# VH-VL binders against Rho GTPase-activating protein 7 (ROPGAP7): the designs that were tried, part 5

Target 1, 201 residues: Rho GTPase-activating protein 7 (ROPGAP7), of Arabidopsis thaliana (Mouse-ear cress) (q8rwq4r167to367)
Amino acid sequence: LALEDIDGSPSFLEKALQFIEKYGTKIEGILRQSADVEEVERRVQEYEQGKTEFTFDEDPHVVGDCIKHVLRELPSSPVSASCCTALLEAYRIESKEARISSLRSAIAETFPEPNRRLLQRILKMMHTISSHSHENRMNPNAVAACMAPLLLRPLLAGECDLEDDFDGGEDNSAQLLAAANAANNAQAIITVLLEDYGSIF

## First folded at step 20 (VH-VL; from x3 with heavy chain G99D)

Design y1
Fold by ESMFold2, fold request of step 25:
Structure y1 (fold): chain C 201 residues (1-201), chain A 123 residues (1-123), chain B 112 residues (1-112)
Amino acid sequence: as target 1 above (201 residues)
Amino acid sequence: EVQLVESGGGLVQPGGSLRLSCSASGFTFDDYGMHWVRQAPGKGLEWVAYISSSGSNIYYGDTVKGRFTISRDNAKNSLFLQMSSLRAEDTAVYYCARDEWEDELYDYYMDVWGQGTTVTVSS
Amino acid sequence: DVVMTQSPLSLPVTPGAPASISCRSSQSLLHDNGYNYLEWYLQKPGQSPKLLIYLGSNRASGVPDRFSGSGSGTDFTLRISRVEAEDVGIYYCMQALRWPYTFGPGTKLEIK
């Protein structure tokens, strides 16, 4: 799907993930620092024109932003609205052991396989980066903060919130608080998935 | 007391070389990234270079890339800027600055600055 | 490179009056994590620069609460609610999201 081209070979996204896993672990602020927007677009265009391989000397910040670009451009979120709801409900469980078990079950039982594979693959890259946080400064919370909004788009869009629709745009402070809570929840969910990656997947 | 002290400035002719030093004290130097920032006479601030705490991540401003080399010696709590192929436009006060990483905010900022050292490039 | 601009470049202010300095970036400074990586620095006459504001709106330690930062994306404002004599100097915005980091041209605030 997102990880393979039509002929079954690794996609641009999969190759960028591999690059970051190999060359991004020692890069301070990887995923937090951004690249020049025009350089990222140029690299994406080069892929579309046939330059589908990354070389060791490419800028990891450009490659990291290529990953984010592809995730933003996906026609549907890596995690659907119903899957976000399942993760949020599992995360709210206060017992750590029950929470991890419920997260595992939600992923195994509610995710379509292509979405599960995509999420697991992206989390693998994120786990690798956060495992080198002494070198790159990107602990699980930091990596999650940078990536969770791209993975759990329906949660950030309020599509997992079951509150009444009449909350509308009549109160900007309520909307800002709801957005902040959604962002915090998204980060917290992804942080747990990273910290307990082996147990969940 | 956290302090940064630059040294090594002076008068040099175009095409020449000069090495600036920044001595750090009062903190664990190898936990911090470091910057050089310069200010030409009567002009604004220009970011020059950055080096990560381990020395493995280095970035330069476009106007100095290829001519300047930032380095550090963590055992000596020292930051350096080797300046080569100097031009009149490199005339400036050069500041070193500490890059503070905040875990809770996922952010860097230049929280401590030195007093600066003056480089003059003229015939 | 991200181009940073400021307006005005020169800002004479009556003591006690409010002041505003605008900063604009050629690329958005809003990260996916929700933070704007925009900083403000003040350089008082004869001194090295000092951090005033980070993340667009957070005051650095020891900065008086009459200073505030606002804005998002490409447009940012530093506001001083009541200018005092000790506020004279040159105010710089700087983006800290994309290498190379870049400063605005500076705004010289003077008492008139």
Scores: ipSAE 0.764, ipTM 0.881, lowest interface PAE 1.2, mean pLDDT 90
Fold by ESMFold2, look of step 20:
Structure y1 (fold): chain C 201 residues (1-201), chain A 123 residues (1-123), chain B 112 residues (1-112)
Amino acid sequence: as target 1 above (201 residues)
Amino acid sequence: EVQLVESGGGLVQPGGSLRLSCSASGFTFDDYGMHWVRQAPGKGLEWVAYISSSGSNIYYGDTVKGRFTISRDNAKNSLFLQMSSLRAEDTAVYYCARDEWEDELYDYYMDVWGQGTTVTVSS
Amino acid sequence: DVVMTQSPLSLPVTPGAPASISCRSSQSLLHDNGYNYLEWYLQKPGQSPKLLIYLGSNRASGVPDRFSGSGSGTDFTLRISRVEAEDVGIYYCMQALRWPYTFGPGTKLEIK
């Protein structure tokens, strides 16, 4: 849904993902560098007004921020709270081979198909970028750090924590620790999904 | 001993051209992006330009865009700033700086600076 | 472009006293990855600028622990817990999130 318009043509998000896969691989700091906030807003508005194609000479940092803008504006997280919990449970498995198998199973068995398609599609772009890290400086950990908070929003919000695994805070210090741990977990989960993309999907 | 040494500054007339050089030593130059930063007399710092380690990614400050060209020669461990259409406002000390990339922090910062070279634009 | 401001522009201090410098940005420097892309530089008299702080709060190599950075989003502070004579110079904040990178106007720290 997020990837296609009603008529089956590629959505704004899909076109932006294609642009980054084609033109973003050689761009240093892609997805980490931000664009001017008003430029991104104007580009989104231009799309709504009929400029529906990205041209080769557009600023990749603006297009990257357009992707993030769309993900932030989705009415629900790409990965729901229950799906985040399933990923976290699978990620905690000690054996690497079993962990990868469990992540694959969690995605196949617990994700609604639109959410699985969306996650897989975004991870494909991220995998492509991280495969060119020598030139663009964006290794899997870096790309995951920049994108995971947009993909696993319920984990960042504390909505999918496992019981007794993390003691949520009552004061500012405890809340900051909880947020940092959630961000670390989100990044770690996405990093594994990127590094083993072909095995998981 | 990581070191950056600028050269090529001098007196030039308005509308003229000048080429600055920055010689790098003590590190693998090809692994680092590079910046130019300037400081007009009695003024603060102004970021001028950036070039990535391979030379494929280039960015300029608004005041110099279209007039200055940043480049590098990795075989010679050298960074350059070709300045044209010079104006009195371009009078400054010009610093080169090394851009350090921290993979774990996903961050660029200017960790090593040269001593600067002075450009004076006057009739 | 991101506009950076600093206050105060001039800061006379007594040796041994604490000092605090504020920096504000026109756009948030907080990235989705949780880091603030704000740096602090010191230019001592007659010297090139030197990095003090990156990512808002990380001290650069060789910087004494009496220097600390704090803040998030659009508001940042550099603190010196005990000012020493060697700390005199001009302190600049700079944002490193959006091209072009931009400096604040500087804060001149002087011994009074």
Scores: ipSAE 0.806, ipTM 0.900, lowest interface PAE 0.9, mean pLDDT 90
Fold by ESMFold2, fold request of step 25:
Structure y1 (fold): chain C 201 residues (1-201), chain A 123 residues (1-123), chain B 112 residues (1-112)
Amino acid sequence: as target 1 above (201 residues)
Amino acid sequence: EVQLVESGGGLVQPGGSLRLSCSASGFTFDDYGMHWVRQAPGKGLEWVAYISSSGSNIYYGDTVKGRFTISRDNAKNSLFLQMSSLRAEDTAVYYCARDEWEDELYDYYMDVWGQGTTVTVSS
Amino acid sequence: DVVMTQSPLSLPVTPGAPASISCRSSQSLLHDNGYNYLEWYLQKPGQSPKLLIYLGSNRASGVPDRFSGSGSGTDFTLRISRVEAEDVGIYYCMQALRWPYTFGPGTKLEIK
């Protein structure tokens, strides 16, 4: 239901994503610049009280933060813990072509359809923004840095364990290092999904 | 080697207009965003305006919005601040500053500043 | 708009002693990407401002390592481990996360 209201019409999130795809591509620092916290909260409340459409003259930084607000407030992460684990396993593949194929397979075969559709939809907006990086300065790595913590919450919470220790118990340092690098891993995974978006989706 | 030089300051009456210029040298001007920052006598710094490298993204401080217009001419390596409806509170030294975008850090910071030009609004 | 405050506003210091300046913002400057978009500028007497610190803790080029920035979210500190006579001036914090960008009121560091 993240993308649709009960009646099948586009949700607040879907409308905000459409706005950013249309008006955010030429906005310098989109998703990196933030808006006033109270203004974002007010805009969310205005939606709840009947202002259900974005107009062309609204501030793209406010709309971008509305997207982030909705993603933070979702009761479950767009990517579940087991799905994060599947993405980590695929991401660690050293061959680029095998990595892309494995990421595609993990998303297609492991994700519940609602989660896959939500992730793909948000990545479409991010890919659109990063495709205009010459003007907006937001290359795939920058966009991923800004958004990955909201998409891969279980990874940042330390809930995605990889069984990459051969002996398991003897290498707690590798597990602690992986947990300490969770934000970097989340960014790296999303960056690959954006850089190879056409091949993965 | 990198230099910014402001000009166009002077004495102006309240309600009047004035155009400030900032001349850039020693770098590729159209690769950089630019700021105006001002400082009233005996007061702190106040951010005034920003314009992106292409001129397509523009932001103003609340105290000048609707009265000041930032612009640039990349062919002349020049930044401008057109000031109108001037008030006594606009009396300040006006600095231009270069905005450096750091790709690896996703950050904007003002790395090069001019010497400033003084605007006095006499009532 | 983000309101920035600084404490103290006036800071007399004995040469060679440490100094600390506090900066607080009305909204968090910590971005989802993990960076704090807080900068420190120094304006020496009769000079234009100069960048000292960006991203809360990164020293700008040419800034001595006796300067350090720390803090996160809404509370930030600039520290000078040993104040020298050349450090006299007004120190400003500035947030670079939300348009319009805003400066703190400044802290005047003086030799006593």
Scores: ipSAE 0.781, ipTM 0.889, lowest interface PAE 1.1, mean pLDDT 90
Fold by OpenDDE, look of step 22:
Structure y1 (fold): chain C 201 residues (1-201), chain A 123 residues (1-123), chain B 112 residues (1-112)
Amino acid sequence: as target 1 above (201 residues)
Amino acid sequence: EVQLVESGGGLVQPGGSLRLSCSASGFTFDDYGMHWVRQAPGKGLEWVAYISSSGSNIYYGDTVKGRFTISRDNAKNSLFLQMSSLRAEDTAVYYCARDEWEDELYDYYMDVWGQGTTVTVSS
Amino acid sequence: DVVMTQSPLSLPVTPGAPASISCRSSQSLLHDNGYNYLEWYLQKPGQSPKLLIYLGSNRASGVPDRFSGSGSGTDFTLRISRVEAEDVGIYYCMQALRWPYTFGPGTKLEIK
């Protein structure tokens, strides 16, 4: 489980998430601004070497990038292709109430329990950050833009059976457009999950 | 008209201190982060410092960290740079710049610059 | 810190000819959100810097369409399709992804 170590203790990811929830909410551009790559690598190494606690004096951007790093390094996407498809279908529902209900159902019915837990946990952090947008200038859209590509990988990779699959003719332009649309959809889905977080989870 | 006007530049000896000011007008100052950028004579641009709209987030360039202090007074539409332990290499024109936020693209950029104020550090 | 480099450092151009300036970053400026946090600034002689391009390819307000930004990751290019006399100055790239922000050394564009 990405959130717990073998002994049941909080994982690196969980500790980083907790840190951001506690100290990241007032940081302007949190999750948008990046840290130095070497600093992130160093911090990951330090954790592996036994520095397993994040202290208040650590750079929130480094810790934020550690979260991103972990998500990138997961052997499989937090959200599978089938789950992405289900989310996309739910998102396309016009009625807000029906959409919320459908998203809830999609998450409950299509997600394996570990994945569901992981998504919910990350979204919780994201929701916390976005709730302080007046301080950090990271509204739900902004937070979603930063994190959606890490969560909904299959959607961005074109692995989801989208009815609107532009018969991607070999035209580079069509592929670019498709990629842009996928990215936009991913962001939009995550945005809705954040905006209606309390109703969905 | 959106305008930034720097002041406070002058001649100072090495090890001395100087306080620069930037006066903002024509926009809601407290909605914007602000930057200091400097340019040594005949050299390129160097980012110096940033302060968020509320003043809660501050960042410095490595060359000025520990010596310079950026601050702001939103009630007076003013940005400040307190410089201490000045060195010859701090000689430059100092610009203040507004950090504009693009909500749709989730980006910041320096869209408005002052005319600059000259700081000369010399014995 | 992210180190920014530019080439060439001096660019003499004939009026009406195209110009190209390269910028490189020591670290990728591509964010997970798909945007490159690279900016281009122009400082005309005796003037303050002015924003030309943000997020690698977006023209700032009032910037002529003869200016274009491209690239991704660590390699970026500013292009001027047709150089005009008013384009004389020093062009700077700047990364805005990581603190501290860092400028390239600048490219001086001159008219031959």
Scores: ipSAE 0.917, ipTM 0.947, lowest interface PAE 0.4, mean pLDDT 94

## First folded at step 23 (VH-VL)

Design aa1 (from y1 with light chain Y101R)
Fold by ESMFold2, look of step 24:
Structure aa1 (fold): chain C 201 residues (1-201), chain A 123 residues (1-123), chain B 112 residues (1-112)
Amino acid sequence: as target 1 above (201 residues)
Amino acid sequence: EVQLVESGGGLVQPGGSLRLSCSASGFTFDDYGMHWVRQAPGKGLEWVAYISSSGSNIYYGDTVKGRFTISRDNAKNSLFLQMSSLRAEDTAVYYCARDEWEDELYDYYMDVWGQGTTVTVSS
Amino acid sequence: DVVMTQSPLSLPVTPGAPASISCRSSQSLLHDNGYNYLEWYLQKPGQSPKLLIYLGSNRASGVPDRFSGSGSGTDFTLRISRVEAEDVGIYYCMQALRWPRTFGPGTKLEIK
């Protein structure tokens, strides 16, 4: 499980999420700034070699990139293609209140429980960060921009298009528009989930 | 008119100390992070240090870490660089620069620069 | 630290001719959000640096459209479609993804 080790204790990912919730809220640009790639890899190795706790003096940018590292390394997307489709369908509802209700229903009814728990847990960290945007400059749009591509991989890969908006697909302008729409949709969906976190979860 | 003016440069011996100042005008100083950037004679730009608008987030370049301290006084619209254990390679023009965080693009860039103050470290 | 390199280091150009400057980084500057956090600065003789390009390809306010940036990841290019006399100076790339910020060594553009 992504959040728990076999013995039920908190995983590396869960510990990193807790660290960011505690120490990342006052860090300017958290999740937008990156750490040295080799330092992140080294920290992951140190965990495997017995350094199982994060200490208060660790660099929050390294810990934030550890979260992203784990999400990239998951064997399947945190949100599956069918779940991305359900979120996209719910998001496209024009009425704001109906859209929020549909997003809540899609998550509660369509997601397998492990995927729902993982998404909800990561969004909780992101919500905490975005609630301190006056200190860290990371409002919901910014946090969503930085994390949505890791959460909604199938949407970015084009596996979730609902309608036949474009015929050919060989047209360079159509492909670029489809990619831009996918990226915008991924960010927008996650932004709504963050702004209405309490209502959705 | 948005302006940044550096001062405090001069001639100093190796091992000595200097305190550079940067005076800001024409904008709300405490809304912006600030940088120091230096340029040795005939050489390229080297980033030195950054301090966030509140002063709570600070970063240094590797060549100055442990020897230089960046600080600010928002009530006086002033940025400072306390330099100690100075070496010949610290000889440079020192610029202060305003950091712009573009909220819509999630980007940092140095949009306003001072004219620089010269530090010479020589025996 | 992210090491930035540039080529050429010296670039004499006839007025009206195009110019290209290459910048390479030791680590990718492409963030998960899709942006490349690479900037270009121009320092004219006797002046402070001035921002030209941010996010790899976006022109800063007031920068003429003869300047363009391209590239992604670790390889970036600044192009000047027709060099003018006022373009002389030293061009620096800088990465804005990681602390510490790091500049390239600079490319001196001269009129010949």
Scores: ipSAE 0.787, ipTM 0.894, lowest interface PAE 1.1, mean pLDDT 90
Fold by ESMFold2, fold request of step 25:
Structure aa1 (fold): chain C 201 residues (1-201), chain A 123 residues (1-123), chain B 112 residues (1-112)
Amino acid sequence: as target 1 above (201 residues)
Amino acid sequence: EVQLVESGGGLVQPGGSLRLSCSASGFTFDDYGMHWVRQAPGKGLEWVAYISSSGSNIYYGDTVKGRFTISRDNAKNSLFLQMSSLRAEDTAVYYCARDEWEDELYDYYMDVWGQGTTVTVSS
Amino acid sequence: DVVMTQSPLSLPVTPGAPASISCRSSQSLLHDNGYNYLEWYLQKPGQSPKLLIYLGSNRASGVPDRFSGSGSGTDFTLRISRVEAEDVGIYYCMQALRWPRTFGPGTKLEIK
């Protein structure tokens, strides 16, 4: 489990999420600002070597990039290709009430329980950050833009079964438009999940 | 009309202190982060410090960390740089600059600059 | 800190000719959100710096369309399609992704 070690104690990812929820809410540009790549790698290595707790004086931008590092390194996406397809289909529903209901159903019925739990946990951190946007300038759209590519990797990779998929053999302009649409859809889906978090989970 | 005006520059001895001010007009000062950027004679630009709109987030360049303090008074539309333990290499023109945050671009950039105030550190 | 380099450091050009300035960063400036956090500034003689380009390729307000920015990741280029006398000054790239912000060393553009 990405959130727990074998003994049931909080994992590196869960500890980093807790740190950001506690210390990141007042940090301007949290998740948008990046840390030095070597510093993030060193902090990950320090954890592996026994520094298993974050202290209050650690740089939130480093911890935020540790979260992103772990998500990038997962052997499978937090949301699988079939689950991305289900979310996209639910998101396309025009009625807000039907869309929220369909998103809730897609998550409850199509996600394996570990993946649903992981997504909900990451979205909780993101919701907490975006609830302090006056202080940190990270509204739901901004937080979603920063995190959605890490959560919905198959959608960004063009691996979802879409009704009107683009042919990957098209020219550079068509490929750029398809990538832009996928990125926009990923951000939009995550934004709705954040804004309606309590209704969906 | 958006304007920034620096003041407080002058001649100081090494080890001395000086406080720079930046007066803002023509915009809602409370909505913007602010920077100090400096330029030593004959040299390029060096970023010095940043303070968020509320004053709660502060960052310094490595060469000034521990010696300079950035602050603001939003009621008076004023930005400050308290410089201490001054060295000859702190000799520069100091600019204040407004940080524009664009919600839809998720970006910070320095869109308005002052004319600068000169600090000379010499015995 | 992110190290920024520029090439060339001095760029004499004939009036009306194109000019190109390269900027490189020691770490990628491409964020997961798809934006490159690279800016270009111009400091004309005796003036304060002024923003030309943000997000790698977006022209700031009032900047003529003969200026264009391109590139991604660690490699960026500022192009002036037709240099005018008013373009004389020092061009700086700056990264806006990481704290501290860091400028390149500058490229002095001169009319020859």
Scores: ipSAE 0.780, ipTM 0.893, lowest interface PAE 1.1, mean pLDDT 90
Fold by OpenDDE, last read:
Structure aa1 (fold): chain C 201 residues (1-201), chain A 123 residues (1-123), chain B 112 residues (1-112)
Amino acid sequence: as target 1 above (201 residues)
Amino acid sequence: EVQLVESGGGLVQPGGSLRLSCSASGFTFDDYGMHWVRQAPGKGLEWVAYISSSGSNIYYGDTVKGRFTISRDNAKNSLFLQMSSLRAEDTAVYYCARDEWEDELYDYYMDVWGQGTTVTVSS
Amino acid sequence: DVVMTQSPLSLPVTPGAPASISCRSSQSLLHDNGYNYLEWYLQKPGQSPKLLIYLGSNRASGVPDRFSGSGSGTDFTLRISRVEAEDVGIYYCMQALRWPRTFGPGTKLEIK
């Protein structure tokens, strides 16, 4: 599990998530603002060299980018193509109650347990951040925009069987539109998961 | 009308101190982050400092860290820059700028600027 | 810090002709959300800077459509389809993704 090391201790990702939950909630533009690339690389290296605890004086933007870094470097998407499809189908339900129920079912029935746990854990951090939007100006939509591409990779990559397969021929414009739609859907799905977090998880 | 007006500029000796003010009008000041940007004579723009709407988040340029202090008084619609240990290279026109938030695009940008106040550091 | 560069530094232009200014960042300004956090500012002679473009390609309010921003990652371009006399000034790009904010050195546009 990406959240635990072999010995059962919290992983780098988990520790970073905990840090952001504790110290990131009041940081304006958290997850939107980025840190220096070299500083992020250095911090990852320091962790590998034994600096395994985040201290209160660390830059939240660096730690946030560490989270994003880990997610990007995962060998497989946190959310698989099949799971993305299930989420998208659930999201398209018009009734709010039915949609929530369907999302809950999709997550419970389609996700392997490790992936479900990972998604839930990341969403928990995101939810915590978004709940302090009055301080950090990161509402659920903003947080979703930042993180959805890292979570729902297959959806953005066009790997999901979407009924509306724009048989987009070689037209670059069609492909761009499809990509934009996929990104919007990903953001929208994650936004709903954040807004209704307590009802879904 | 949205307006920013800088004041407090003047002549100061090296090592001296100066406090700049920026008065805001025509908008809800406490909803916006604020910037200081400076421009040395005949040179380009240099970002100096930022303060969030509540004042809880502050950032400085590397050249002014430890010497300058950005602050605000939302009740008075005022932004401040306390400058200490002034150097010749701090000579510039200092602008205050509003950091506008675009909700749909999740971005900030400097959409309103003052006319600037001149600071001259010379022996 | 992110280092911003611009080219050319001086741009003499004939009225009515197109103009192009390049801006480069030492680090990518593309966020995972798909937006490039690059801004363009114009400072006309004797005036304060004015916002032209935000998020790489969005025109600020009141900015004529002859201005356009493009690019992604580390390479950006400001284009003026037809330069007018009122476009004279210094153009600055600025990255808005990381702290501290950093400006390019500026490009001085002049009329030939």
Scores: ipSAE 0.926, ipTM 0.950, lowest interface PAE 0.4, mean pLDDT 94
Fold by ESMFold2, fold request of step 25:
Structure aa1 (fold): chain C 201 residues (1-201), chain A 123 residues (1-123), chain B 112 residues (1-112)
Amino acid sequence: as target 1 above (201 residues)
Amino acid sequence: EVQLVESGGGLVQPGGSLRLSCSASGFTFDDYGMHWVRQAPGKGLEWVAYISSSGSNIYYGDTVKGRFTISRDNAKNSLFLQMSSLRAEDTAVYYCARDEWEDELYDYYMDVWGQGTTVTVSS
Amino acid sequence: DVVMTQSPLSLPVTPGAPASISCRSSQSLLHDNGYNYLEWYLQKPGQSPKLLIYLGSNRASGVPDRFSGSGSGTDFTLRISRVEAEDVGIYYCMQALRWPRTFGPGTKLEIK
């Protein structure tokens, strides 16, 4: 329940997502600019000590990094390894209409419902930011680049089924190329999910 | 050609005020964020302030926050730095610099610099 | 604020020899998107600074390929494979990930 506390009220993550949707749309470089690590740690601690609401005057870059902090600390990836594999296979379909349909089906049929809800919720924030790119400079590709590694962790870690025959390979260059390809694929998948958000969810 | 020209430097007493200007030409000023960077005599570069293309996003270095105000007039292709409560350590050459956003790399960098204007704070 | 340091602060170099300048940051400059937001600037004698390197390793327009940047996270290096007379000046690293932006103290490269 990443989005809800035990009592059903909005979690820290949900409140931070709401803050960014309301105050982050006009912030240049939101999600690309980082906050001071000490400030983010302090804000997380303040929440744990009872400051459970974000106020309008808080720094959006700190709140954005709080979102990233929570996503990094989740006990499991928002998208599991098998779900990453399903998304990657769907993304590789060349026909746009078939690709969108396959992505929608993969999410509906492969994802556990809590993971689908979490992904959809985070993508909603990201879609809102990227819809204001004329003000904040964060187009769908930029937002996806910043967030996809946090959402598709197994793909970045090489834990999805890949066609790569170099399992246990002898060449560091092949491993670096595979990592770069994984990052590009993760960004591309999330970009499509953002651009076609209404059709997929 | 792309050009930035600073002006408004001079000699000022401690506690005084100055306003620096930076005139831009050869590019669409409204499309770019802008920086001020300073360099004290014989010392290194110190970042001072940033203002986004629309003027809606503003950031300051810690040593100047609360004393300096960055602003811009896009109709006049001009960037400003209003300096108040000046101190001896504010003595420096002040540069304006254009911030380039690189869409493909999601990066901000200072790609064009002016020649600087000198501020001297002395009794 | 992110504290930036450089080593050495003074670098006399024989013409044609390689040179290396180290830059360290107090916080990681590696973003989740995989880029390191570290820049290098050169200020030649009597001139304003000019961008050399962005994103840790990308050369700015017009920068010769004898300049290269490397490193990740908190440790970065600028290398000049063969120093030429026109390379004399002060080299600054700067982090571009966090507000406020912060420069290193500079490394003065000079011909010995």
Scores: ipSAE 0.803, ipTM 0.899, lowest interface PAE 1.0, mean pLDDT 90

